# Designs tried in a protein design chat: miniprotein binders against p40896. Part 30

Target 1, 331 residues: p40896
Amino acid sequence: MLMPKSVALLRIRYTLEAALARGFTTVRDCGGAEGFLKAEIRQGSLNGPRLITCGHAISQTGGHGDLRSGALPASAFDSCSCHFGQVGVVADGVPECYKAAREEFRRGADFIKIMGGGGVASPTDKISNKQFCDDEIKALVDVANSYHTYVTAHAYTAEAIQNCIKLGVKGIEHGNLLDERTAELMAELGCYLTPTLVTYKVMGSDQFSAFLGPENSRKNTEVLYKGIDAMKIAQKKKVKICFGSDLLGPLYGYQTQEFRIRGKVQTTQEILLSATVTPAEMNGLGDKLGQIKPGFIADLLMMKSNPLDDITILDEPESNILFVMKEGRIY
Short names: E, the ipSAE of ESMFold2; O, the ipSAE of OpenDDE; V2, 0.75 times the mean of E and O plus 0.25 times the DockQ between their complexes.

## First folded at step 19 (miniprotein)

Design U4 (at its last look DockQ between E and O 0.71; V2 from the best seeds 0.00; counts 0 for: pae E 3.2 > 1.5, pTM O .771 < .8)
Fold by OpenDDE base, look of step 19:
Parts: C-alpha cells; structure tokens; sequence
Structure U4 (fold): chain B 331 residues (1-331), chain A 101 residues (1-101)
C-alpha cells in the first residue's frame, strides 16, 4: 500500500517508539525505511529499535513492488516524488538492476530486498508469477555480494523460491507455498526463511476487511492458511527461520501477535531463537546481538514473567514488559 | 528455566560498595518476598554487568540449596558482587534468580 510521504514522516517517530516499547530492540526493514533513520536513532535524536534496512525493495515493472494501477499509463506516475516511504522501486534489465541496488547501498542499505514473485498487496501481479529473469536476480546478487551482504526475496511459491536461492539469494520472505523439496534446498543452501503470518491474519480480519481490495483479499486468503503448513515443513527440514511480521501502517500494533501464531507451530525456544540469534546471524551480527553474553550489545527485555513458560506474554508487552534496554539504555 | 528479577535504579551512579551492598540487601528481601508469595525457591543467582552499552560480565552461581530466604540470596549475590565489582560507577543493580522449583 502506498503511503503519502507526509503521513509517513509524521508516523515514523511513533512507529519506531512503539516498536521499541513492544520489545523490539532491533528491526529489519524489508522495504521503505530510509537509511538516514539509522543515523538519527544512533545519534539519539530519534528513539527506536536499531534498524537494518534495505531501502526500497527492488521490483520489475508490474511486480509486487510496483503498486501503480494497471489502468494508467506509466507516464501518469512520472510526477510522483513518492519514492519516499514507498516499499519499492522498479528496475528492469541488468543495468537497471545494477543501478537500483547500488543506489540503495549509496543511501545506506545494509542488504538488498527484491520481489522474486507475486504478492498479495500488489494489484497487477499474481502470486504464481515468478518475477525477474535469472540474469536480473543474478545482477542484484552480484551487487550485494560486492558489498559483502545478502539479497532477500519476497517469494511465495516453490518455483519462485527455488529460482531465487539457486541464484544466490540468501533470504526468503514469507515462503507460504514452499514444499518439502524447496525447504530441503533452503536448508542445504543455508537460506533463511522469514515467515510473516500475522500480516495475513490481520489483513483478513473483519476489522481490516477494507484494507485489501477484492483481488488482494482473495490472494491473502490463499496464502493465509498455507503459511502454517509452510512453517511446519520448514521446521521439519531444519530451515533457518527468522521472526517477522510485515505489517503496514495501522497494523503495526499487531507485531507481537506473531509470537502467538508461531506458538502453534514452534516451540518457545525456537521462536525466541528466531527473534534473537538467527536474525542476528543472518545479518552478520551474531557476535554482537541476540545473546546475553560478554561482549554483546546490551539489549534486554525485563519482563514480569518468563516467556519460556508462556510465549504469549510477548504478545502482551504492555502488561508484561517492565522495561526495554537497548545498548545499555533503559527506555 | 524460570527467572525472577528485581532491580533498582540509583538516582546517581555510585562507587560506594557499601551503598551497593545495602541496595542489594533490599533487593534480596524483595525478591525473597516474591518467591515466597509464589511458593518458589531459587537455585541460581546471576549477575549481569553492563558497561557503556555492552555486556561485560555474565556470571551465575548455583546455590547449594534451593532457597527463598533473603539472607541466603543476599549472601550469594554479595559474594558475586565482591568478586566482580571493580569500582566503576553503578547506576543499576539487578538481582536475578533462576531455576525455580
């Protein structure tokens, strides 16, 4: 969904502070967060979680990151300076992919996000679409490699996932339609899966029934129930799993519901690892974040109860978190 | 295992070990009270030292006997403190017990 720049700017402070208050001391943004936010947070001018950012997700024309109406010509959007706060940018062909990735890095990206398949929220693509040609994905991967970082891809289908990871993509966002063979390959290649089950649940709820149009609602329904199965398959095949939510705008408040949802599939220990150690390792921070050990950054949650006894307490941070410590500072 | 934690934030950082010990005693009493209210005993006491935004020390001691006694908790915590404290200013004091029965 497109958010006006002005609205995005006004909400950034609240969103970041709220995320921190919910207990997230580090957040990876997979599309939209500008690199300058990291500096502001680090400098203390903005309170929020430590950010790991990709800038804009890179998409083909008509891909999941292209939210333009199919009923309008491309020229209709030329005047729109709306890249700020938007999830994606469009790049077609190897040269444009090079440029797009390099531009994100120029602007302070830590990794690259690509749209490797169709999505729910985009109006002009099908979930079954494989997005980008092989040479385009390879181009994006090559650029990321040159910066000694990774590419993660939005992908639902087994085909899209396999295509991406065979070309060097190291992360898969969502993966709701993966199969056992795909999961095996992911595990073999050391690919990280980041399920985002809560977003589908919330968007499909009565409260937010108008959030998605009819077509997007249909797509959402398709992937919602498959997500749990995908998690089970991924767990079975020992895929590295990260915690994720992928919520937009007014839905941010539901971030912690992912803990509750995952409690049906993962053990508490697995969930906690997915929200600490595993994502730290994915982002090359395994020696600094995600553990309470000497030499690590002092990110701590002080809670009234032990989440190991009941993971659902993490879904009620307002009642259960005494304080959040980030880098030794209590918030 | 299960963990119970109490803490105090000092108005100003202190290097006075006796002051720290006194605060630690009060925390132990608070912790003991909580444990007793829940019918729990602790098997382990842990100390975490944070300096300049980074974890410097993580140390735990297994108690000889599970306890919810304030004096016993204080004793163990005090001993850890005395071993670990190097005279740096202390703003936060945490007492944490785990492996509750």
Amino acid sequence: as target 1 above (331 residues)
Amino acid sequence: GSTVLVYVELPEPTTDLEEIKEKLRKLAEELAKKLKEKGLEAKEVAVIVIEDGRIKIVKSVTLEKPTNDAEEIYKEAKELLEKLYDGRPVKYIFVMVSDLE
Scores: ipSAE 0.389, ipTM 0.686, lowest interface PAE 0.8, mean pLDDT 87
Fold by ESMFold2, look of step 19:
Order: structure tokens, then C-alpha cells, then sequence
Structure U4 (fold): chain B 331 residues (1-331), chain A 101 residues (1-101)
């Protein structure tokens, strides 16, 4: 059954408040967040992180964001949360891509999210698929440039990533099958990578793996086991890395496990920068957010102990956070 | 490796320098008490000041000798604030000490 709007609003309130309580003072949403949520948070009627939004993720027919033919159980447990239920937008061809991107900006989007390659749980694609033709990607990038912002793309494979970034896409979500050559190109072009390994770790666990169909389980397993290696490659090649978890709904409580996973590959300083300075830079906010400096917005996290000594305390926020300050207010 | 921090939220923003100094003194006394309870001394003192949702002052000083004395902590924090204070309202004051031994 479809969830009534009143129940959906209560769940959104809980999710936003919980994210803030876990220490996330700013969240970039890659699909589904409505512009009114930003206004309600700004006005104080809704407690939550500052939102940076794309509106709807844009997909081609049959792509990762096209869930029209998927079974409800499979779509409810998508290991990639780039889409949420029935809110995906489909655009085929250059004119539709122009219109779709402009419509999201008209509705208040801060950036454009596209499906540049196949997903794990999508009913109609393979992880190895490249999505959108070159002219379609160029159209989406051209629109984003005209609004002085960027396109970020869902992509797992080296081939999908290279296609996107060569055409001007600024960010790559996931990137689990990244190779050394592609990482070199990302670094050369100044592109950002947002790894999201925790969702695949959780969905691959014994507790949750039964909810995936056989093909989605194989896709998920492939990206899980290769994800650590891809992050090592990205780190070695000095790709700009942002923090992400790609978790929604009841799994949102697992998002801080990403800190622990990254502790196996990155130094504590690198992890902290990936959650603060680097994403602020990506979103044009590097002179306002991400650092404790004069003139910056007072977004502060008070910890019981020093995360520079042990980054894993960020994976235990209930035990280690004394308070969260956003815009100078303690929550 | 530990840090000890105290702070105060003012009921409303103030530009009254004497009120601000009074708050600093009380924060320094609280820090000194916490350090003495742990048997520790600090070689770094820092101040953070927030108003209007923005960080206005962030500065630290490294001391020649460790201290857990309230008056010394207060003097260092006051000097940091006076050097950088621009006369605008203050809402939050944080004082912290680090480099503990």
C-alpha cells in the first residue's frame, strides 16, 4: 500500500532529526527531497540538516531510475538509494534532458543527479550498462553549467565513469569498480568521488541478503567485495573523495558505519576532510562550511573524545557526541 | 591527547565587554576545576566565539609551562579575546584547553 502523506511527513521528520543527532549538519540528497523541506528547516518548524538537493534523479527509459516495471519488494530494498519509490524522472533524447534538468532547477534543485550506469536493484538494467548517449549527457551538463552548478552521476564501472567525466560530469556516486586509469583521469579533471560502501555491506549481510533477487544479489556482492580496492585506488591517485552512505529509511541508522569502513583505507584526517572540507568545496560552499574558522557558519560537533585519535567514535554517535550545533544553535 | 572544554550560551547576544570577561572568568574556573579533578595540566588554551550563527573568533595560544590555574587560564583567554574582538554581539563563548599532561 502507498503511504499516506501524513505518515510520510512523520517519517521524514524522524529521519531528518535522527541525521542531525548523528552529527550530519548538512546533507546532500540525490533524489526525492522536496524544496519545501529546505524552507521548513530554514524557518525552524522542522529540525534537520541543511539540505542540498537535486529534486529527482534523471534516468533514461529502462535505466537505474526507471522503476516502473519492478516488483514492490525488490524496489523497497534497493541497495542503491539513488531513487525512492515512484519519484524517478525519465528523459530520453536531448530535448527531454534539457527540459528535465531545467524543471528540477525551477523546483529549487542545487545540482543535477543522473544515472550514468546500471544499478544493483533496478529491475531493467545491468551493473555493466552505460546509460545516456553522449549528447544527452552533454545536454544535462550544459544546463547545469548555465545555472553555475554541476552534474553528479551514479556509476560503478570504469567505462561509465570515464564516459561521464569526459563529458563534463563533476561527480561520481559509488564508483566501486574504478580502476587506476580512471582514477588518474578523475584526479586530472578535478572530479569528486563519493563512495558509499556501507549500503552494500549491510545489504550483503545475512540479515538482509534474502530480500535481493538472484541477479541483484550478484550485483551487490560484486560491488561490495571490490569497493575497498576501488577506494584504495582512488586514495593512491589523490582523487577528491567525499563522504556518503546512500542509505534511506530504516537503514539510515547504519550510515555512520561508513566512517569505520573508511578507517581501513584512509587516515583519520583524510576521512574528516571527506566529510567536511571536500564536499563543501564540491558544492561551492568552501568559504562558509566545512571548517572551524572565523566567518564560517557555526556547524560544530562536540565529541567526548578526539576523532583524530580514533575515527571509529564517529560510528558510535549516541555514545560519543555531547551535542550538535547547526548555525549556532544546539540541537 | 585529551581536550577539556567548557562553554556558555548567553540569554541574548551582548556587546558588554565586562559581561563577556565575567563569563570568561567563570569558564576558566570551571576548566581549572576539571583539570585538577583529573590531576592534569594544559599547555594550550583556546577561545571560540559565536554570534548570529557564525564563528567570530577562533584562536589558541601555546603556554611556556603547563597550568591548571584558573587565573592563568583566564588571563590567556582574555588576551586572545581582546586581541580579536570587534565589538559585535556575542552569543556563545567556548574556552578549551589541550596538550594535557
Amino acid sequence: as target 1 above (331 residues)
Amino acid sequence: GSTVLVYVELPEPTTDLEEIKEKLRKLAEELAKKLKEKGLEAKEVAVIVIEDGRIKIVKSVTLEKPTNDAEEIYKEAKELLEKLYDGRPVKYIFVMVSDLE
Scores: ipSAE 0.347, ipTM 0.726, lowest interface PAE 3.2, mean pLDDT 81
ESMFold2 (binder alone), look of step 19: mean pLDDT 82; pTM 0.824

Design U5 (at its last look DockQ between E and O 0.65; V2 from the best seeds 0.00; counts 0 for: pae E 3.1 > 1.5, pTM O .797 < .8)
Fold by ESMFold2, look of step 19:
Structure U5 (fold): chain B 331 residues (1-331), chain A 101 residues (1-101)
Amino acid sequence: as target 1 above (331 residues)
Amino acid sequence: GSTVMVYVELPEPTTDLEEIKEKLRKLAEELAKKLKEKGLEAKEVLVVVIEDGRIKIVKEVTLEKPTNDAEEIYKEAKELLEKLYDGRPVKYIFVMVSDLE
């Protein structure tokens, strides 16, 4: 859905406040959250998680973030954070990439998000497509380096992932079709993977599959079935794995189901680290957040029972969270 | 191995160590009561102290033998607090016990 910017921002505010209630004290947004929301949360005007934002995802003409035409109606796109509201901007060529990335940092971004491969719901690309030329990716990485931060990329296939990380991209969102060689390369380069399987489980359900056209439904099915295997490969090869859900808007209530999906392939310890220590390190916050240690910010979740014994209690936050503390304040 | 936890939020941050110890004694009593109601004993005691939005103290000790006695829990928690307290204001105190049998 390509809704008016004001409506998209209202829904992001509502979603973020609810995410805090579900126990997410820090959220990294990969498109759609404006930098001014960070100030509102910091000032206490809005109860929400600490935000790490990219502003708009950057796409080539016809790429995953370019929703100017295609087979899918705009309403079918509002379930994917890559398409929530006006989440993308288009840049072609090195000078436009420099300008687009710098504009996001001017608007308050903490990192740069790019579309390095095709998507499921995008109207004009295929999941197998690579996106951006090498010089464009390098330009985006050079800008992020000058701001002492990173680029993360939407990419599903081994080829798209390898092209991005060889050029200095630090993170990969989704990665459902990676292979063992790609995982080895990610681990060697110190790259982060953020799988987001809950989106594909929900979009493939009978209730929601009608939002996709036949081609996108087939793409969704492919990434769903291969995503579990990709996560096993990444874990085996010691890729740094972060927790993510890729859910905003009307599907935000499903985001904790990612814990349950992860429980089928990761240990409870691995899942907890992926939602705490690893993302804090990725975002330069490893000395402040992600652990209960002296000097760290008091972001705490108090549970009725031990998630190390049963990770699925995190998928039932209403029943299992006693309180959420952010910066020493109970919400 | 489950855990049992109690905590208190002070109405104002305090540097009064005797006030902090009094709160700690009440927490230990509540914790012991919960253990006895479940027919359990604990071998591990953990204390967490928070001030100014930051974690200031987190420390645990493993006991030689399990306990559900309030005075033993208080003694161990108090010793942890005294070793680690740096004189800065305290807003929250958490006490947890684990390694239950």
Scores: ipSAE 0.342, ipTM 0.724, lowest interface PAE 3.1, mean pLDDT 81
Fold by OpenDDE base, look of step 19:
Structure U5 (fold): chain B 331 residues (1-331), chain A 101 residues (1-101)
Amino acid sequence: as target 1 above (331 residues)
Amino acid sequence: GSTVMVYVELPEPTTDLEEIKEKLRKLAEELAKKLKEKGLEAKEVLVVVIEDGRIKIVKEVTLEKPTNDAEEIYKEAKELLEKLYDGRPVKYIFVMVSDLE
């Protein structure tokens, strides 16, 4: 969702504070959050979760990160200098991919996000599309490797997922249409899957029926019901799974519903691991975050009840969280 | 297992061990009341010491016997406090018990 920079800046403080209040002490942004936000949070001028950011998701022309209307020429968008709040940038060819990835790192990215397949919210692609040629993905992976970090890809289909992970992509966002063979390969390669079931549920609800246009609504419906099955397959094949929500704009408040949804597929322990240990490991922070152990950063939730007894209490943070501690400070 | 906790935020940080002990006693009483109301007994205490934003100590303490008695809870908590307290200012005191049945 595109909005003016001024509006985005007005909302960002609230969004970050709200996420922290909901119990998220660290959040990975897979497109849109600028690196300067991390500095502000670290310095204490902005209250929010610790951010791990990729900057802009890198997409091909007409890819999932390219939200331009297909009815308009490319030149129609040349005057838009405002990249704030935009999810993606467009890069075509190996040189542009190099440049795009390097630019994100220059701006403080911790990892690279790419659009490896078609998406729900983009107007000009099909879910079944593979995005980027092999050499482009490899280029992006090579750059990320040079910075000793990873590439994660938006991908739904088995084909798109396999294509990405065979080329060195270490994360898959969504993965709603993965099959058993794909899950096996992900497990073998040590790839991380980040399901985002709540976004489809919310966007498909009556309350937000107008959030997506007709075509995007159709695509949303297609992946919504497959997501739970994909989770089951991934669990069965021992894929490393991270917690994710992928909510935009007014939908941010629903991020904790992912706990409830996952309760249908994962054990409470598995869910908690997906929201602590596993993502910490993915981001090279396994020795600092995600556990209550000596030497770890003191990120803690003090709760009225034990989520091990009922995971759904994490979907009601306002009622169940006494306070959130991040790095020893209570908020 | 199940977890129950109580806590207090001090208006100002204190280094007075006796003051801390007094607050701890009150917390033990509150916790005991809560346990009794729920028909629960504490079996374990989790102690976490945080310094400079990092976890310093994590210790699980198994109680000699399950209890919902304030004095017993206080006794255990006090002993841990006396053992672990290093004289730093204390702003928050919380008591958390687990493995309740």
Scores: ipSAE 0.353, ipTM 0.685, lowest interface PAE 0.8, mean pLDDT 88
ESMFold2 (binder alone), look of step 19: mean pLDDT 79; pTM 0.795

Design U6 (at its last look DockQ between E and O 0.48; V2 from the best seeds 0.00; counts 0 for: pae E 3.3 > 1.5, pTM O .789 < .8, other shape alone 4.634 > 2.5)
Fold by ESMFold2, look of step 19:
Structure U6 (fold): chain B 331 residues (1-331), chain A 108 residues (1-108)
Amino acid sequence: as target 1 above (331 residues)
Amino acid sequence: SKWLDGITGDVLVYVELPEPTTDLEEIKEKLRKLAEELAKKLKEKGLEAKEVAVIVIEDGRIKIVKSVTLEKPTNDAEEIYKEAKELLEKLYDGRPVKYIFVMVSDLE
């Protein structure tokens, strides 16, 4: 059912405040973050993580970011919420890609997010689909380069990933079906991978699996089982790995479970690096964030126990965080 | 290295000053009180520490972060204060201070 926008905004405020309380002092949003939220957080009138945003995810007609006919999965994750903004925008052809990317930068985007392959939650595409033509991807990359930033792409399959990174895409979101050759190429080209395994675990759980359509449920199951192996391959090939959860709206509470899942594949040092230094470097913030050094922004997390000894304490933030400091203020 | 654990340890104390200060004697007095609290916590746990660290924050930035390793473990307030004070005096540049942290680690 429909909810007043004022109630939806209160739920967004809660979500952001809760994410900060869980220790996420900076969040990179890959679609849907409202421009006013970023400004309000920067000004201190809203408590929440620092936001790094792409504005709208850019998709072809019928791609993963095209919400026509695909609204049910987003609605299911947001339950009875009324959404205020758009998650994605459609652009077909080189001129529209130029315009779409430039419009996102005009609106304050820090990077460009595109759909480089099919999705799990989109009923109009298949995970095996190639998204965008080469000239469209190159156009988006050219615009991002002119703004001295990057393009990151949603992609699951080796073919989709290779196509994107060969054309200059710097980041891959998910990547659950990558192979060893693809990981070698990513490492060679200095690309970043952001696995998001918790999303598929939660979406496949008894609580939420009924909200997926039959085809999306099948796609979700496929990517869930293959994701662990893909991450092991990426780690072995020394791909730069960032921490991510890709959880929607009220599911943000599950975001810390990604630490537990990663603990079965990565060392604690690798996990901590993926949540701090590596994403700061990806976003051009390696001289300001992600490390505790003089002159760096005072984003600090104080734990009761050492996460290097037990990474799972990060999945229990209510019990294990003594304080969260963002920009020198304790929350 | 422990990059996520920049403020890590089994015992930490801190103070937020009501207003930022450049008064070094005020800062040292706060360090002394923090060292006394820290020593009390160590003694209550029956522990001693071999590392002492100081962190100073102002204007949303980390201004000082430094540690020293001791020859012998300690839980004595004056020893902790002496080490924290020496770190501060060596590194203090005269700019305002808002938060002062004292941490001990390498516990026995």
Scores: ipSAE 0.334, ipTM 0.689, lowest interface PAE 3.3, mean pLDDT 78
Fold by OpenDDE base, look of step 19:
Structure U6 (fold): chain B 331 residues (1-331), chain A 108 residues (1-108)
Amino acid sequence: as target 1 above (331 residues)
Amino acid sequence: SKWLDGITGDVLVYVELPEPTTDLEEIKEKLRKLAEELAKKLKEKGLEAKEVAVIVIEDGRIKIVKSVTLEKPTNDAEEIYKEAKELLEKLYDGRPVKYIFVMVSDLE
């Protein structure tokens, strides 16, 4: 359900401030955040993490980014010109893919997000669906390359992942159903994996049992238990891994739980790397972010205790963070 | 230093000054007190400092990261202060200081 723009803006402010307070000095948005937010944060009118945005995730008709009810004609949604708050846009065919990607860049996107496979939260697709034809993905990749940036894809299955990365996609979001061969290929190609385990955990909880409909709940359950295994496989094959949460709406506050979950399969150092150096490199900021070195942006967390001793302290920022420094300013 | 990789030391103490100061002697005095506090914490945790580091921030960027490996691991306040003081004297350029941090690491 689309909320009024005014309400969305209020929530965005809160969400940004809260994310920063939790220790995130840079956040990549993989669908929905508009480019103007970056300017507002830079100017100081909004307090929040530095944003790296893709604008709208680009999806095929009926794809994971197409949240329209299958019971309604496409025309039923034409009147709502407010793309504000929408996660995705629909593009079918090479020309539309060109246009969609270019439009996101026109609006200030730093990279392109595509739906390369089916998802959990979308009602009209199956997780097993491979989304976009090869020529469409290639088109999107070509556009991104022309802007000297990357495409990342939502993809769960080995098939969907392989299809994307063979066509030049440089990131995979989720990847819960990857296999060893896929992980090997990801490592070989230098593809980045961003697991988002917390979203499945939270959506599958009793507290949020109504968040997903029955079908989506089933899909969520399917990928929840596979995510840990996927992480293990990815680690084993030395896939570059980024930190991610992929929490929507009221679930956003649980973003730090990803640290706790990852503690099951990653060392603290690996987790921290995934939340600093690796994502910085992925986004072309490896010489600016993610390290305490001369010339780098002064993003620092001062904590009461050492996360190396207990990773769970990162899931309790309110009690463990003394302060957050972003670009030399303490918040 | 592992700090260069984003991993901080094991023990941190700090003070926020009411007003920024450029008085090096004042900074040194605060630093001494912080070293004493830090030493106490180290002893409580059964730790010894192996490295002392200074981070300088300027215009939102890290300007200097300088560390010194101690000849001997220590939890002695005076030794910690000595090393921190020497780094401070070497690196301080007269900019206003609002926060003073002393951090030690037992990291290899």
Scores: ipSAE 0.515, ipTM 0.758, lowest interface PAE 0.7, mean pLDDT 87
ESMFold2 (binder alone), look of step 19: mean pLDDT 81; pTM 0.809

## First folded at step 20 (miniprotein)

Design AA1 (at its last look DockQ between E and O 0.04; V2 from the best seeds 0.00; counts 0 for: pae E 12.4 > 1.5, pTM O .756 < .8, placed apart)
Fold by OpenDDE base, look of step 20:
Structure AA1 (fold): chain B 331 residues (1-331), chain A 101 residues (1-101)
Amino acid sequence: as target 1 above (331 residues)
Amino acid sequence: GSTVMVYVELPEPTTDLEEIKEKLRKLAEELAKKLKEKGLEAKEVAVVVIEDGRIKYVKSVTLEKPTNDAEEIYKEAKELLEKLYDGRPVKYIFVAVSDLE
């Protein structure tokens, strides 16, 4: 969603505090969060989860990160320098990809996010579209490697996923239309899959039937049911799986429903690992986060019952979490 | 299974072991009361020591006999404290017990 920077700033405190209260002590943002937020959280000016950020998702012209109206020429948008609240930036060609990735790192990005295929929420692309040429993806990967970090890609189709991971992309966001061969390749290459099932479920619900336009609603329906199957396939093939939600705007409050949804396709232990150890590993923090061990950061949830017995208690944090501790501080 | 937890935040960090023990005793009493109200007994006592935002120690002890007695809980907690405390300032004291296996 596009909103003025001022409005986004007014809401950011609540958004961060709410995420922390729901039990998330670390959150990875895959497009839109600016690097300065990390400093504010560390300094205590904002209370919230530790942030891992990519800045803007990098997209081709007309790609999933390009939310500009197709009715207007690109030049109509050139005067806007306000990027707060915008998910993506546009880069075409190898030089622009170099520049875009370097700019995100200059502004404090921890990793790079790219749009490797079409999306649900974007009006001008099809889910079946492969986005970026090989040389562009390679350019983005090369820059990320120079900073000793990774690229993750938004991709739904088997084709888009394979194209990305063969070029060195280490993460796939969503992956709803992956097949067995793609999952095998992901496992072989050590790629991480981050499913986001809750976003499709919520957007497709009767309560939010007007949230998406007709075309986006059609796309949403297409990927919703396939996402569950994709999870099963990925699990079967031993793909590394991370926890994700990817909720938009007013839907952030449903973040914990991902636990409930995944309970139908994963064991409780697998789900918990996807929300602790695996994402810590993906982000180079496997020796600091995700476990209760000496030397680890003291991020702890005190709960009324054991989530291993019932994962759904994590979908009701207000009732089941006694306190959230982040880095030794109780919030 | 259920977990019962009590805690206190000290206004100022303390290195006074006797003060810490006193607070621990009060917490044990409160915890025992809650356990009794819920019809629960503690089977294990776990202590997590945190220093400068990081976990320093993790120690758990399985009790010989499940208990909801304040003195027994305090005894076990005190023994763990005496073994683990190294004189660093303490701001938070919490005790959690569970009947979970």
Scores: ipSAE 0.220, ipTM 0.619, lowest interface PAE 1.0, mean pLDDT 86
Fold by ESMFold2, look of step 20:
Order: C-alpha cells, then sequence, then structure tokens
Structure AA1 (fold): chain B 331 residues (1-331), chain A 101 residues (1-101)
C-alpha cells in the first residue's frame, strides 16, 4: 500500500472535489489542511472549494490536539479535525504560544485555531477541562490581532467559552454545553458560534461507533443530546451562528445533514445566512462573498427548487443542485 | 472575470435533439444581446444540460478570439451539446459565457 501520506492526499483531493459538487464553494478548515492545497485550488489545477485555513490547531500538553497516547483511527470518530494529516501542535507557556501562532501565519494560515477545552475523542482530557491559562490565550489573541485576523476556539462548556471570549477569542467551535448567560455574553461581544451537530450523530451511529472507546462514547453522547438545546439558546439570544459540520474525509458526504438538523431550530432564512453571509463576515470577506451583488465574487448555486420553501433540499444536493459556480466557473 | 448566463426550463422533458438545438440558438441570441449592450466580448462558452431525474452535463470551450456574435456562440454551444448529449430527456438548458473583455 502507498505510504499513508500519499493515500491521504488522494482522499483529500476527492473529498474537496465532492464538497464543491455538493455546493460548498468556500470551506474553513480548523486543522490539517496543507498550504499547497490553497495554491492548487487558486490556480485551477485542483477543483475544490476556496479554503480558509489555520494550519495546525494549537493545544496544551495533554489537551485535545495532543494525540501522543491516542491510537484511535481518525477517519470516522473525531468531533474535530484533530486527526486529518498532522492536525495539531503543542505549545505550553506564553513564548511557545507566540511562536506557534507566528509559525502558522508564516506557513499561510488565515486564522488561529486553539483548543480551549477538552474533547470527545482525545485520550488524555475530559469535556469539563478548561485548557490553556489566561496569559496563554491572551498571547494567541495578541498574535492574531497583529495579523488582523482572529482566534477561534474548540470549547464545549459555558466556563471554557466565557473564559475564551472574555480574553478576545472571536469564535467558538461546537459550544454544545453553553448556557443563557454565555449566549448573552457572546452576542454582546459579537462572537461567532459554529455548531457541528451532525458529527456527533454520525459518530454515534452503529456504522461508526466502533471508533470510540467507552470514555469517548460517553463524551460523544453527552454533547450530542445537549447540543440541540444549546443551539436553541444561542438562536434565542441572537448569537451570530455559522454553519459547520466538522466532518473528516470519508465522512464529508454526511455534511449536508446539518442543514436538516438546523431546520429543527432555525428558520430557512437563518440557516441560509449562517452558511453564507455570517461566515463571510467572520472571515473578513463580507464585502466579497456570501451575497449575490455587483462586485462580489461569482459563487452561485443554481437550484431546482427554492430552499426558502424547504431547507431539506440542501441535504439532497445531487437531486436539487443544477450546477455550482465558483469564481464565475461552472463545475 | 464575470460570467453571463441564460437558461430555459422546458415545459416537458425532451429527447428531440433538434428542439434542444433550437432552444440553444435562442439562448445564444439572448447572450449575444446582453454582451453587446454592455460592450463586452467573451472567450469562454459553456453549455449545461440537465436531465429530468437529476443528471447534469457541463462542457466548456475556450475560444481563440473573444466574441459577442450570436452565430459564433451558437456554433460553439451546439458543438458542446453534441459532445455531451447522451439521448436522455432534457429539462433544463443553460448557456454561459465568461472570460469577458
Amino acid sequence: as target 1 above (331 residues)
Amino acid sequence: GSTVMVYVELPEPTTDLEEIKEKLRKLAEELAKKLKEKGLEAKEVAVVVIEDGRIKYVKSVTLEKPTNDAEEIYKEAKELLEKLYDGRPVKYIFVAVSDLE
């Protein structure tokens, strides 16, 4: 068999091409996408979404991105992209945090991803963990601010979220255990939440649950059942909500099921904005992407029917997308 | 560069290639009119044909010289259609031009 890197690169290509065909013209990757992919897509030699990347997710020793004692395969089990390629880097203390963040920007990152709390699949942490000290988070935020961009954080619990956003973190990935006070604070500070409920549903299914150990299965169950209620709270408190799935490689085909899950909580207009306008604003692209306007980049979907009437047609892209246009080119 | 696109939805699916070509000609004429009104010419022509039942076909060509002439656009679109069409019923026909100057 080819070495794992060579096989992984072939799978990445097909995954990105398929995501574009499903209508995702821009994708934000929160760990593991190599910088050369952005250039290949920009040049047109690879058909895929526009990529917004962080390089490696930054973790403390023993944190969610530290995989040194884990043996669990990456392809079907993680609620984060921690296992796709080499997705994480460890930094302890302020000087290492400065260096790690600067290194990611040197390698072409558009933003910084940190592990602000424990994860489901990581071997040495708990969901309840708060990760990094305040001075470390502030250091990471200071570096991102100097590059005129942002830090987004993996965090599940109200305590981890509040600590991150009070220190200047702009985005929260997942947020399954947030409470009303936390949602109020996120809205007040203009923070973004990216829920990713489909990944927990898929990882808990009979097809994929074998990739979880007993402790990770318990963690996954906890975040799955509480996540829909957390999204209802965030929606009620007018938190800026982005669309996300946090699915890896072969699981990417399930990503459109997030549209269907969101239909239980958000209006169709709110869901469409969460997948277009809101994430474009988060990434400083609100004057170029996310809307059909003169002067905007020509990223368009031609649909058989109107998703405002039935959002679930976006979960059936092969039946309902007539074509995908990215930068004026039809795919 | 920007793209200009026109399309038609047929009232019922058809396998009649001559009917499809007739629609393609009218779309090319509409595209040419839009280009001329804006003072633009295009170097790329694309055709999209969508079956009733969700199969889509996309093909494009890059021209040696830019054009906004309806007959030139139709000629290229027709050749693309003939290469991509497989005899299945067609419900939607699109013509797009890009690489505008």
Scores: ipSAE 0.000, ipTM 0.322, lowest interface PAE 12.4, mean pLDDT 79
ESMFold2 (binder alone), look of step 20: mean pLDDT 85; pTM 0.849

